# VH-VL binders against Large ribosomal subunit protein eL28 (rpl28): the designs that were tried, part 20

Target 1, 132 residues: Large ribosomal subunit protein eL28 (rpl28), of Dictyostelium discoideum (Social amoeba) (q9gs21)
Amino acid sequence: MSQDLVWSIIKKNNAFLKSSHGLTLSAEPGNLRNKNSLKYSGLARRTTIDVAAVNGKVVVSSKIVKKAAFPAQSKKTTTFSTVNTRKTARFVKTLATQYAPELRAAALGRLHRVQSALRSAKKAAARKAKKN
Key: E = the ipSAE of ESMFold2; O = the ipSAE of OpenDDE; V2 = 0.75 times the mean of E and O plus 0.25 times the DockQ between their complexes.

## First folded at step 7 (VH-VL; framework fv_ecleralimab)

Design T9 (from T1 with heavy chain D31N, light chain S31D; at its last look DockQ between E and O 0.07; V2 from the best seeds 0.00; counts 0 for: pae E 11.1 > 2, placed apart)
Fold by OpenDDE, look of step 7:
Formats: structure tokens, C-alpha cells, sequence
Structure T9 (fold): chain C 132 residues (1-132), chain A 120 residues (1-120), chain B 107 residues (1-107)
């Protein structure tokens, strides 16, 4: 099944849709912008990149659907600490360029936000620790 | 209604300093990333810098031409964005806009701008 | 640094379709935003994320982005559409980047 066909089926009805202030957002895995669109759909796209925070680390994942008839998904996951931000960015850039160039900006944007959030959380934790 | 109102612009000598303010209303200011963008007379738009929301660390970043001279800050209790400009140069002459950042790294709302003129 | 290139000017007859291009290396990999600036006014976001319209922007405005070129299309051009138009992207390494702007004249 083509990604267009899948999108036509799920765009109005899937478990990840959320309504907020008149906008329809998506919380689906692989959606780098939380936008309900084919471009950013982690469900419909044959190739996706995901950047997430897991256990205080940056996790970058790629999904590749090889055949429409047999959607065997190949998933590759790489975990990074927040210490080497440039290395992580380079990795995401390379990955996106190779598999989904149209998602490069979004992936880097998500990475930037994830890393920022992790840093903030770390600082907050440190402050709390000092007060105790 | 979202509103952004810049103030503090004026005439200043090279090497001087100036502080711009941007008063925000009509949205939850504390949740928003904010930008400064400038436009020299008869020229195009140039990004100056941004400040993140507190939840995202509240950090700042700047364009190369202003790095080390300009400082962006915010007072969420006053819904106000600031741009401290030091060591001003003639090439800093421009209308300075504050703008709200959309999640897509776009500026979805702009103020009317305030003119800064650096001249001897 | 990442650069965006726009034509200096574009002319369109009243009621016709204007197309303003924004060129950049593999710009299709970016989300392109477009701003309209009328004389003496602040910029207004007219297109974001390549092709989405903010509330209040007429359907006459549309956007596309692929390869090395993003395009802002203004159908049924009106006199009020005369303005400068800027494309913009965010690049991790180059921060926020604007095109040089295009002056649209409605004839």
C-alpha cells in the first residue's frame, strides 16, 4: 500500500490525533512536528526519522518500509548523550540526508528542542539537589 | 488578539548603547520563543537573535554580526522582551522588530518595529 | 552559511497569477516560510511550513517546496498584493535565514 493511500485512510481517524485550539495535531511516533500531515506522518510515510528523549538521553530512530505488500519495517535506533550535541546533530543530518532529506530540518529542529529540554531538566535537577 | 509593541529606538552615536523593549499581549508570553529581526533602510530582513521559553531552557542565540555586542532577555512577569545593544555600529542602523516564534521556526506575529539610527 | 536567493522583482497583471521563487541548496529539505511586507508596515506571515496558511490569509496564497526551489504563488493578484515578499528557513548551522526579498508589482 502506498503512503498516499495509507494517509487517505488514517488522516482523519487515528489514535494519535489531538485537537487543540482549533488545530489538529498528532502525537504519533515519528512525527517530528506533531503535525497532522503526510509529510510528517510517522504512520503513513515509508521512511521516517524520529528524535525523542528517553531516560535523559537523545534517541534517534529511523524506519524504512521496503515493500508495500510486505511492510517489513526496518528500525534502527541510536542513543546519544547530551554531552556531544554536534556529533548528534551531524548524525541526524546524515541520516536524514540519506533516507529522508525532506525531514532534515524538522529532525534537526526536534533534536534541538529535545536537547534543550534535557539540559533544562538536568539543571533543574541539579538545583533541587543543592537545596537538599 | 496577539500584540507586540516595540519601544526604545532612537538616535545613538557609534560605540553607544541602547535598550529596546517589546511588550507582548494576547498570548501566554512565557511559553513563547521570541525573536528580534532587523531591517536596514531599503534593505531586507535580517535575523538578530532569539530567546527560548523558560521551559525550553531560556537560552539565547545570536546572529554572527551582533554576537558579543547584543543581549536578549525577557521578563515573563511583565510580558516583555528586551534587546540590549552595546558597541553599536553604523551598520546596526535599522528598524528592529520583535516577533513571536511558531513551533515551525517561523515568526507568526510581528511588532511594528522601532527605528534605531547609529550615526556620528 | 546557508543562503536563499530570490528575484529582485516580479510583475503581475491584475487578476493574474504571480510566482515568486526562493532558491537554496536542497531547500526542499527545509520548511520554508513566507512573509509579506507592505511599504511602511511590519512583515506578515503568509505561508508557513512550505504550504500552510495562517488564519486570515486568503486561499489565493499558496506555497510549494521541492528540490532547490520554493515557490510562493499568488493567484488572482490584487492591487493590495503589491509588497515585498521574503522567504525564510531555519538551519541548524546557519540559524534563521531570510531571502533577499522580492518586490511584487501589480500592473
Amino acid sequence: as target 1 above (132 residues)
Amino acid sequence: EVQLVESGGGLVKPGGSLRLSCAASGFTFSNAWMHWVRQAPGKGLEWVGHIKSKTDGGTTDYAAPVKGRFTISRDDSKNTLYLQMNSLKTEDTAVYYCARDDWGFAMDYWGQGTLVTVSS
Amino acid sequence: SYELTQPLSVSVALGQTARITCSGDNIGSYDVHWYQQKPGQAPVLVIYDDSDRPSGIPERFSGSNSGNTATLTISRAQAGDEADYYCQVWDYSSDYVFGGGTKLTVL
Scores: ipSAE 0.020, ipTM 0.707, lowest interface PAE 5.5, mean pLDDT 89
Fold by ESMFold2, look of step 7:
Order: C-alpha cells, then structure tokens, then sequence
Structure T9 (fold): chain C 132 residues (1-132), chain A 120 residues (1-120), chain B 107 residues (1-107)
C-alpha cells in the first residue's frame, strides 16, 4: 500500500494527527511583548525545534539563533521514515544538544509522542483494512 | 520535580455543584494534556475527561457518564487545571485525580487525589 | 464503548513470575499502558506503548500485546509488587478506557 494511501487512512482515524499541524518547542522566551524596545536587536529571536507528522513521516524543523556578530536564524527541515526511530532520535538529540540544550528532553519526548501516534495510527489503519 | 495537587473536594448533596482545582508545578504546564480520573471507594479507575494543550487545539473530551454535567478548563497563566461538576449524583462519589499526559498518550504523573462525597 | 477485562485477582509466589492479562476485542491494534496502585496511593505508570518502561521502573516489569490480549509480566515477584494493576488504552479520538483492575497478591 502506497504511503499516501496509508497516510490518508491514518489521518482519518487519528484525531491527534488530524487536529495538529505540528509540534513546536522553543527555548525559554526573550521578552517578545517588548518588541518596540528591541527593534534593532536579535534578542527577541529564539531557537525552536518543531516535530510534526507529515504524510505519515516524522518531520523535524528548526530555527537556529546563532551567536555571531548578529543573532541570526536558520530554518532547516529534515524528513524521516517512521521506521527510523533510532536515527531520528539521534538527530533530534544532536540538534538540541548543539543548539538548544534546554529543549533536549522535551524535544525527545515530543518525538516519542509523534512516533507513537504514527505507529498506533498504522495499527488502526491495518485493523480497518482487514475489517473490510 | 513534577507536582500535581488537587483541591476543592468535600461533601455535597445530590444536584449540587463543586469545582475542583489541580495546581501543577515542575513542568511546562501549557504543553501538556491534562486528565481527570476518578476512583469510587474500593473500586477501579474511571477516566472522566481531558483537555488538550493549546497548541493541540485546547479542546476537551469527556466520558459518557459526565458529558453535559462536567466541564474541564485550564488557566495556563496559573498552571491550574479545573473540573466544574454540576448536577452531582451519588455515583459521582470518588477520589478525583489530576494526571499529566506530556507525551506518549499515557498518564505519567498523578496527583494524590481529592475526595468528593455526594450523599443525601 | 470499548471494554477491557482483567482478572479480579492474581496470586504469585515470592520470586516467581506473575502474569496479569487485559482482554479486549482486537486489543493488539491499540497501545496498552499499565498502572500500579498501592493502597492509599495514586497510580504509577509502569508500562506504556505495550512494552516500554518509564525511567525508574525495573526491568522485572515487561509487557506484550497481540490479538485480543495484552499481558503485564512481573518476574522475580517481590513483596513490594503487591498492588492493584490497571490496563488502559486510548481510542485515538475521545475515549480513554481502563480495565477493571487486578489485585496482585505475593504469597
């Protein structure tokens, strides 16, 4: 069965995946509500890690605040197969350890939640296919 | 580190109302799904309902016996979960637990519970 | 709604292996979680996603799930394992379901 067909069955039967467009985590905030006083600085920018299920795959996205002459953000996206659990966990661990160590435990926990939902939705889709 | 403390239990007559609170600390409350689970004296665990995190839509779901009578809400600025119980019945007598679901769709931390007694 | 059935009680000799079952129609298609509750205490998660252990839960606790039966296995049973055990699933929409609970007695 094609991944798009499996994804459509999974998304139909999994409310977590259907009601979520992604999971986004951020480091402890700078004071973003005082943006007018921070207009010319990068202190309002934060490193974020987003973990989502897209088309039945785990997608990890990040915005990185670098500490060079000016704070800057880089946006990057990496897509993993559902079965690459160890590789995905290593990637998220390395990314968080390098750029947002305060998010490491939360990012790995959210990754597990997304992977568990995809695994459970695949079980549910297989159940429906056999029922019919 | 993680701490959940329920309060607001007590004695109430059938048809009455109570509001329970659950004070949370030691984790990012706004990112967690939160549950209410009850246990009648000497009986098993019964799920009451949950509220999702704001990023997952902030919506609630309830077990059939309490739909329309109970309302779950949260105040993320106070790290507090609430259960409003209306039209209470004697079968609502139970210890009410607050539980966290931060990942994995399992209830990984529980409070110690607050007793609600509904009797005439 | 979906129902989970557990035996009312299970006895095990000290040092032996206990098995607590949780039966449900096609429960193998769900992720099963297990909770331990000692008298006067709140429940504690001991197994999630059928077979995974939270940190701090000893490897004597294991789980499996296939077909119509999920099983919590406690090897080398200790007096401290005496408790009520509940299985639980989520239907991935609105309903969380607990089993009726099993009292484990260590003889």
Amino acid sequence: as target 1 above (132 residues)
Amino acid sequence: EVQLVESGGGLVKPGGSLRLSCAASGFTFSNAWMHWVRQAPGKGLEWVGHIKSKTDGGTTDYAAPVKGRFTISRDDSKNTLYLQMNSLKTEDTAVYYCARDDWGFAMDYWGQGTLVTVSS
Amino acid sequence: SYELTQPLSVSVALGQTARITCSGDNIGSYDVHWYQQKPGQAPVLVIYDDSDRPSGIPERFSGSNSGNTATLTISRAQAGDEADYYCQVWDYSSDYVFGGGTKLTVL
Scores: ipSAE 0.007, ipTM 0.592, lowest interface PAE 11.1, mean pLDDT 77
ESMFold2 (binder alone), look of step 7: mean pLDDT 94; pTM 0.956

## First folded at step 8 (VH-VL; framework fv_ecleralimab)

Design T13 (from T1 with heavy chain K52R, light chain S94Y; at its last look DockQ between E and O 0.03; V2 from the best seeds 0.00; counts 0 for: pae E 3.3 > 2, placed apart)
Fold by OpenDDE, look of step 8:
Parts: structure tokens; C-alpha cells; sequence
Structure T13 (fold): chain C 132 residues (1-132), chain A 120 residues (1-120), chain B 107 residues (1-107)
């Protein structure tokens, strides 16, 4: 099934749609900007990239179609600590450039936000530990 | 000074097994991604596999020719990298290098290598 | 599989500039690294991330990467520069890939 066809079916009706301030957002996995659009749809797109915070680490997930003629989908998940920011950025940049260049900016943006959030959480935890 | 010293190379028959070690010093080993790279006599460099740091999940990846036969592991308490080679083939004959990855998918320091010869 | 192509050999006169190429499909989208290997020695990283030099590597070594070709440039070639040079990239699909290597001869 083509991604266009899938999108036509799910764009108005899926479990991840959220309404906020007159806007329709999406919380679906693989949606790097939380926008309800085909470009950012983690559900409809054949190739997806996702960056998330899990247990204090950066988790990069990808769904990649290697060959158009052989739609074998490969799912990969890679975990990075907050210490290796350079490697993580390079990983995400390379991944996007190779398989989804249209998502490169969004993926790097999400990475930055995730890393910032993790740093903030770590600082907060450290402060709490000092008070006890 | 960063130092990597490989050991465990030698002569082995086809179908045999061998375990290589790489002793690391001069840096925080536990934070480093580590690689094995091999070079057949008179040939070019060939990536064998890598192991990530524990903080980055400690996962491993392998080149297709060695996948299922070779296993990379590490003991951070001993600053040592390992390469377990099973079901060895003649085409596995090479100098095996351990290398550190601190630049992001590049090898910035290499050991002097250890020779593995697979021959009947 | 992703492949990197290097010339088998390059010659340069002493004091002149050597250029070693590494070709790959859309290699300009990758970060290219270069290694020097002298006979009987382990490889040494001489350029990383297309154009950056590790500490201890002379400024005579420089790198560029665009389109389908990365280039290692060695200015003011010295006898000690005679070695094999390898380019390398990381590919998400094919892992770590080395070029076939180029033998640089200094005349």
C-alpha cells in the first residue's frame, strides 16, 4: 500500500490526533514535529525517523525501505547517552541524509530538544539529591 | 598516551577458533567505542565490527563476512577488548587491529595488530 | 553495498602537491576520514570529518569532500609521506566502509 493511500485513510481518523488551540496535532511515533501531515506522519510514511528520550537516554528509531522493488522494511533502534552528543548528532544527520533528507532538519531539531530536556532533568535530579 | 596492544594471534586450522585480546591504556576505556579492523596480506583495510560503550548501550555490529562467526566483547574493569573468532576460514587470514573511536565513526588510535593465519 | 573507489597509485615529486581521490555515490553527504599506513605499521588517522586534522598531523595534510569525490591533499610532499592512504565512511546500511587504498610514491 502506498503512503499516499494510507494517509488518505488515517489523516482525519487515528488514535494519535490531538486538538489544541484550534490546531490538529499528532502524537504518533515517528512524527518529529507533531504535525498532522504526510511529511511528518510516522504511520503513513514508508521511511521514518524518530528521536525520543527514554530512561534518561536518547533513542533514535528508524524504519527504512531499502529498495523500492523489495519493500522489506528494516526497523532499527539505537541508544545514546547524553555524554556523546557529537556522535549522536552525527548519527542522526547521517541517517537522515542517507534515507530521508527531507526529515534531516526536523530530526536534528528533535534531537536538540530531547538533549536539552535530558540535561534539564539531570540538573533537576542533582538539585533534589543535594537537598536530601 | 593512548596505547592499544593486541594479542592472541597465531596459526589455526580452518574451522578452528581463536580469541584475540586488546589491552587499552591512556584513556577512559569504558567511555570509548572500540573497533576491530583486519588487513589481509598485501590487501586493504576491512572493518570487522565494533562495540559501543556501556553508556551507549554496549551493543555490537559486525561486517557481513564475519557475522554469526565472530563476537566482540569488552571487560571495562580490565580495559580489555576481545574478539572471539569461531569457524575460521582461510579468507580470515589477516592482521587484526583494535582501534578506538572517539571522533564519531572514525578510528583515531590503532594498535600494532596481531597476525591470524588460517591454514590447513 | 556502498563502495569507495580510490586510484591504485599516485606519484608526486618531492616538494610538490599530491592529491588522492576517493569516489562514492553522493559521498559529499558523508563524513570522510583518511588514514595513512606506512609499510609494516598500523594505520594513522590523518584527516577526519572531511577536513579536520588530529593533533600532531602537519598542516600540509588537508581534505575536502563534495559531490561524488573526496580528496586528500598533501602539499610540499616529503619522502616520509610515502605510504598507503585509505578513505573511510560510515554508512547506516553498510556500516564502516574503507576505500581500496592508494599507494603514494614520492619521487
Amino acid sequence: as target 1 above (132 residues)
Amino acid sequence: EVQLVESGGGLVKPGGSLRLSCAASGFTFSDAWMHWVRQAPGKGLEWVGHIRSKTDGGTTDYAAPVKGRFTISRDDSKNTLYLQMNSLKTEDTAVYYCARDDWGFAMDYWGQGTLVTVSS
Amino acid sequence: SYELTQPLSVSVALGQTARITCSGDNIGSYSVHWYQQKPGQAPVLVIYDDSDRPSGIPERFSGSNSGNTATLTISRAQAGDEADYYCQVWDYSYDYVFGGGTKLTVL
Scores: ipSAE 0.524, ipTM 0.860, lowest interface PAE 1.5, mean pLDDT 92
Fold by ESMFold2, look of step 8:
Structure T13 (fold): chain C 132 residues (1-132), chain A 120 residues (1-120), chain B 107 residues (1-107)
Amino acid sequence: as target 1 above (132 residues)
Amino acid sequence: EVQLVESGGGLVKPGGSLRLSCAASGFTFSDAWMHWVRQAPGKGLEWVGHIRSKTDGGTTDYAAPVKGRFTISRDDSKNTLYLQMNSLKTEDTAVYYCARDDWGFAMDYWGQGTLVTVSS
Amino acid sequence: SYELTQPLSVSVALGQTARITCSGDNIGSYSVHWYQQKPGQAPVLVIYDDSDRPSGIPERFSGSNSGNTATLTISRAQAGDEADYYCQVWDYSYDYVFGGGTKLTVL
C-alpha cells in the first residue's frame, strides 16, 4: 500500500471523517477496522504500525517487509508498562521514523490516546476501590 | 468549516463561580477531544484541562493549579463544551480559549476566547 | 513537570529567514507543535509533529526537532509573520506543556 495513500486515509479519518469508523483501542491486532484501508489499497499493507491496550498495558506491533529479499512477514510485538510512558513514546517515534515516516503522527497520536485512556481507567478503578 | 465560540466570561469576585460554554460546529464533536487553554493578560498560553471523546471514555484531566476547582464537561447532543470554575482566585484572570484536539495530538482549531476577570 | 524554553524575542529582516528555537530535555523524543498568535487573536496551529503543516499553512513555514532543540523556520519573512510563537508538547502523562512564547519582529 502506498505510504501517501495510507497517510491520506489516516488524515481523512480525523474527527469529522471518522464518525463511523473512528480509531479504536484494541486488545488484539485483528480487531482493527482495516476494511476501509484495504478497500482503498486493493492490496494488503506491507508496512504497518499499530498501538493498542492489552491487559492494561501498551502493546506496539508492526508488520515490516524487507524489500531486498523474499518477503518474510511477521508481527513484531513489544509490550510496555504504563509507567514507561516516555520509553514507549521514544520507541514508537523511532520505529515510525525508520520504517514508516508517513505514519509517525498517527502512531504517536494513537499512543497518546491509549496512554491517556489507561491512566484514566486506573484512576477510576482506584477511586471505586477506596469506596469499598 | 470548523467554528468554536466561547461565551460566559465576565467579572467575578474571588471565591465566586462562573461557567463558560464553547459552541462547536463543522465537525463531529463527539469524536473530538476538547481543551481549555488560558492566557493571563500579557502572558503566555497555559493549558487548563481537557475532556476526551466519547469513544475514548469521556474522561478529564486538569492542570495542577485548577484541580478540584474546575470541572470540564461536554454535551454531545448540543455540540457544547463547558468549564465550571469554582473558588475563583485572582490568578485565574485570563482569556479562556476552547480548542479542538483532533486524534488527541495537536490543538488544530481554537475559538476567539472569552475574558474572565477575578477581582475584588 | 516537563519544561520548554524559548527565547523572548527574535528579529528578522523582511525577506530573510527566521528561526525560533524551543529547548527541552530530550525534546527530540517528543512531537513538537507550533502555534502562531497575532495581537488580539486566537492561536493558530502552524506546524505539528515537528515538521508537518496543516492545510492552509504556506511552505515557508517548516520545522525540525532533534536532540534537545526543536526549531520553527520561517523563510522569506513577511510583515504578516510578526506574531508570538509557542511550542507545545504532551508530556506523555497528563499535562500539555507550552513554551513561554517568542515575539517575532519583522524589520
Scores: ipSAE 0.363, ipTM 0.735, lowest interface PAE 3.3, mean pLDDT 80
ESMFold2 (binder alone), look of step 8: mean pLDDT 93; pTM 0.951

Design T14 (from T7 with light chain D52K; at its last look DockQ between E and O 0.05; V2 from the best seeds 0.00; counts 0 for: pae E 7.2 > 2, placed apart)
Fold by OpenDDE, look of step 8:
Structure T14 (fold): chain C 132 residues (1-132), chain A 120 residues (1-120), chain B 107 residues (1-107)
Amino acid sequence: as target 1 above (132 residues)
Amino acid sequence: EVQLVESGGGLVKPGGSLRLSCAASGFTFSDAWMHWVRQAPGKGLEWVGHIKSKTDGGTTDYAAPVKGRFTISRDDSKNTLYLQMNSLKTEDTAVYYCARDDWGFAMDYWGQGTLVTVSS
Amino acid sequence: SYELTQPLSVSVALGQTARITCSGDNIGSYSVHWYQQKPGQAPVLVIYDDSKRPSGIPERFSGSNSGNTATLTISRAQAGDEADYYCQVWDYSYDYVFGGGTKLTVL
């Protein structure tokens, strides 16, 4: 099934749609900008990249088609600490450039946000620990 | 100074097993991704596999030819990288190098290698 | 599998410029690394991320990458530059990939 066909079916009706201030957003996995569009759809796209915070670490998930001639999709998850931000950024950049260049900016943007959030959480935890 | 020293190479029969070690010094070993790369006699470089740092999950990946037969591990307390090779084949004959990945998917330091010969 | 193609051999006169190519499908989208290996020695990283030099590598070594070809350039070739040179990339699907290597002869 083509991604266009899938999108036509799910764009108005899926479990991840959220309405906020007159806008329709999506919380679906693989949606790097939380926009309800084919470009950012983690459900409809054949190739997806997702960056998330899990247990204080950066988790990069991808679903990719290796070759156009071979429709086999591979799903892979890679975990990074917050210590080596450069390597993580390089990883995400390379992944996107190789398999989803249209998502490169969005993926890097999400990475920065996730890393910032993790740093903030770590600082908050450290402050709390000092008070106790 | 960064140093990597491989050991454990030798002659083994097909179907046999061998364990290689790589002793690391001169850097914070626990933070480094480490690789094994091999080179058959008179041939080019071939990636064998890698292990990530513990902080990055400590996961391993392997090249297709060795997957299921080779296992990479590390002991950070000893600054040592290991390559367990099982079910060895004649085509596994090579000099095996350990290498550090500090630049992001490049090997910036290499050991001198240890020779593994698989022959009947 | 992702493949990198290098010429088997390249010759350069002493003091001249050598160029070693590494070809791959859309290699310009990758970060290419180069290694020098002299006979009986371990490989040495000479270029990383297409064009960056590690500490201790002479400025005579430079790299470029665009389209389907990456190039290692060695200016003012010296006798000591005679070695095998390997290009390498990381592919998300195919892991770490080396070229077949190029033997550089300095005449």
Scores: ipSAE 0.565, ipTM 0.872, lowest interface PAE 1.1, mean pLDDT 92
Fold by ESMFold2, look of step 8:
Structure T14 (fold): chain C 132 residues (1-132), chain A 120 residues (1-120), chain B 107 residues (1-107)
Amino acid sequence: as target 1 above (132 residues)
Amino acid sequence: EVQLVESGGGLVKPGGSLRLSCAASGFTFSDAWMHWVRQAPGKGLEWVGHIKSKTDGGTTDYAAPVKGRFTISRDDSKNTLYLQMNSLKTEDTAVYYCARDDWGFAMDYWGQGTLVTVSS
Amino acid sequence: SYELTQPLSVSVALGQTARITCSGDNIGSYSVHWYQQKPGQAPVLVIYDDSKRPSGIPERFSGSNSGNTATLTISRAQAGDEADYYCQVWDYSYDYVFGGGTKLTVL
């Protein structure tokens, strides 16, 4: 099936994928995670990791705070097919371990939920296409 | 109705081999991920491994205690799942279930199991 | 591998609510599935993805998952609910991990 059709079916049939689209996990740079990190205001630098379904694929996005004379961030996005679940998990584990170790379990759990939702949506799309 | 029927269990000595089969019916077998789960007598459930559908890569994953000794395969033309067990140990004694995966990485249908006893 | 802990047994009076817990480090970040196994029978999926019911499972079965604890809740317990119950997750090392099981006794 085309990417647009697959994504349309996924969005229609799985609210988890829609709700995951705007979720961002955040880690404080250089500090132990504290209870007030989400309420911290001002010019605090934040490393973020997002795992979402986009167009029927797993997309891992990060905003990494670089160590430089100025505050700096780099955004990186990596897209995985749904077939390589172990490779995707190793990528998220390595990324979180290096840049946001306090978010590692949450990022991997998020990945698991996204992969589960995509597999469910793929099955639903396949059943619908077969019936048509 | 979905049915899964395991066979091929029996008594075997340590170091021996057995091949289990799981005959599937009532669903499109080629689209399913299939699992093996075992349960030692009087004990809890223990995942053995799985095989994905061909469209999801057809790859296998195994629990650490069986990796390198057990091989999962499938024949989609016969709707049959297989477990080849080599270098069997007494701790492999269990009822072996085959199970179908669903959309949530959960096992939604199970067979009734086949007993494997590894004993001198 | 990732470890799940369940109580060995839980008792409930007929018609009352049973709660079976499954504890794991950050289990709230995983999808939790629950299986019922009656003596001499194969397991049956009763809850998947924390709180969803497969077709044929009565609404009195429900589930929740947050923090370090997932809970299977059985309202209006019946004699037929007496069974072993297992929680299960898929961990990031690709193991499908089961809890040790909880024997539910309906008094």
Scores: ipSAE 0.039, ipTM 0.659, lowest interface PAE 7.2, mean pLDDT 79
ESMFold2 (binder alone), look of step 8: mean pLDDT 93; pTM 0.952

Design T15 (from T1 with heavy chain D31N, light chain D50N D52K; at its last look DockQ between E and O 0.03; V2 from the best seeds 0.00; counts 0 for: pae E 11.1 > 2, placed apart)
Fold by OpenDDE, look of step 8:
Structure T15 (fold): chain C 132 residues (1-132), chain A 120 residues (1-120), chain B 107 residues (1-107)
Amino acid sequence: as target 1 above (132 residues)
Amino acid sequence: EVQLVESGGGLVKPGGSLRLSCAASGFTFSNAWMHWVRQAPGKGLEWVGHIKSKTDGGTTDYAAPVKGRFTISRDDSKNTLYLQMNSLKTEDTAVYYCARDDWGFAMDYWGQGTLVTVSS
Amino acid sequence: SYELTQPLSVSVALGQTARITCSGDNIGSYSVHWYQQKPGQAPVLVIYDNSKRPSGIPERFSGSNSGNTATLTISRAQAGDEADYYCQVWDYSSDYVFGGGTKLTVL
């Protein structure tokens, strides 16, 4: 099934749609900007990249569709600590550049936000530990 | 100075097993991704597999030819990388190198290698 | 699987410039690394991330990458540059991939 066809079916009706202040947002996995559009749809796109915080770590998930000659789809999940930010950024950048260059900026943006959130959480936890 | 020293190579029969070790020094081993790369006699370099740092999940990946037969592990307390090779085949004959990945997806330091010969 | 293709051999006269190519589909989108291996020795990283030199590698070594071809350039070739050279990339699907290697002969 083509991306366009899938999108035509789910764009108005899916479990991840959220309305906020007159805007329709999406919380679906693989949507790097939480926008309800084909470009950022984790559900409709054949190739997706997702960056999330899980248990204090950065988790990068991807679905990659290889070129027409090799229709094999691969799904992989890679985990990074918050300590090695350069390596994580390199990974995300490389992945996007190779298989989804249109998502590169969005993926890196999400990565930065996730890393920032994790750092903040770690600091908060450390503060609490000192008070006890 | 970064040093990697492989050991454990030798002669083994097809279907046999062998365990290689790589002793690391001169850097914080626990933070490094580590690789095994092999080279058959007179042939090119072939990636075998890698293990990530514990902080990055400590996960492993393997090349298709060795998947299911080889296992990479590490002991950070001993600064040692391991390659457990089971069900060895003649085509597994090679010099096996351990290498550090500090830059991201490149091997910046290599050991001198240890020879594994699989022959009947 | 992702594949890298190198010429089997390249020859260069002493003091001249050698160019070793590494071809792959859309390799220009990859970070290419290069290794030097002399006979009986372990490989040494000479170029990483297309064009960066590790500490201790002479400026005579340079790298470029565009389109479908990455190139290792060795200017002012010396006798000591005679070795096998391997290109390498990381591919999301194929993981770590080496080229077949190129034997550089210095004449």
Scores: ipSAE 0.621, ipTM 0.881, lowest interface PAE 1.1, mean pLDDT 92
Fold by ESMFold2, look of step 8:
Structure T15 (fold): chain C 132 residues (1-132), chain A 120 residues (1-120), chain B 107 residues (1-107)
Amino acid sequence: as target 1 above (132 residues)
Amino acid sequence: EVQLVESGGGLVKPGGSLRLSCAASGFTFSNAWMHWVRQAPGKGLEWVGHIKSKTDGGTTDYAAPVKGRFTISRDDSKNTLYLQMNSLKTEDTAVYYCARDDWGFAMDYWGQGTLVTVSS
Amino acid sequence: SYELTQPLSVSVALGQTARITCSGDNIGSYSVHWYQQKPGQAPVLVIYDNSKRPSGIPERFSGSNSGNTATLTISRAQAGDEADYYCQVWDYSSDYVFGGGTKLTVL
């Protein structure tokens, strides 16, 4: 069994990803080139964008740090089917451009990674179901 | 300092096979997505395919002209990326580069390339 | 598949501003990356995500992307800027697309 196909694709289940498997990006100076996007809970007054796989779907969420005329500590969550890759990409690009333009490239890159991981998990599950 | 070094290029006849290697150093190879990009003599850059990091599923995608003939693999214990090329055609003649894409949006580090010539 | 078009050649006088275009249908909706390739050498990333500059790339390199055209701008052109330049996008799926390349000549 290809190690890079199995252990990364099949977390606690054999059908599809059930738990969140994503990364949170923060609008912090100097982190745009950071390959490891961490959720910094102690920085509650920052804009964040999270892209995760939840129950086999792409879930995009954001936390908007309060500024003049902005909602205070608002969390917004939108769920996309894996079929709607272009719609999901447009949504993430628009969201990042409006609220965290410095994160746009990183958020789209993370979306690409999550979508790729879901495709890979689906392929691996289908291959195993055929039994070879 | 990130370094990528391709090897294994050479002359091969049509229908033959060849395996390229890309030795990586200066970064955590297992966390990176890796690409192969080729350039025919006097021509532009053409994406060949990629392999994702272990944590992102480790799966591959390929450009249409090579799908079914080329296979990308990685050995994270040796920090090495591979390209297995089967059923080679004269149109596969090119310099083959490996490139890192850790962010999933740009190829930020490239190797020097290795030449593959497919000729009778 | 999605296609990017670049001029084959662009000339610029020493010290002047060069502009290299990359055309594509609604390319303004994509993140465009730019690579410099000098003769006999590997490509080097000079601009990513339309307008961002990696560490070590001079400030005189800049980029923009709107509508159907992305542009790489090199101000105060130097002899060392002579190279081939490629634009590249991700197609929002699994494919990576390069433009045909532009040879920049510094006069």
Scores: ipSAE 0.006, ipTM 0.588, lowest interface PAE 11.1, mean pLDDT 77
ESMFold2 (binder alone), look of step 8: mean pLDDT 93; pTM 0.954

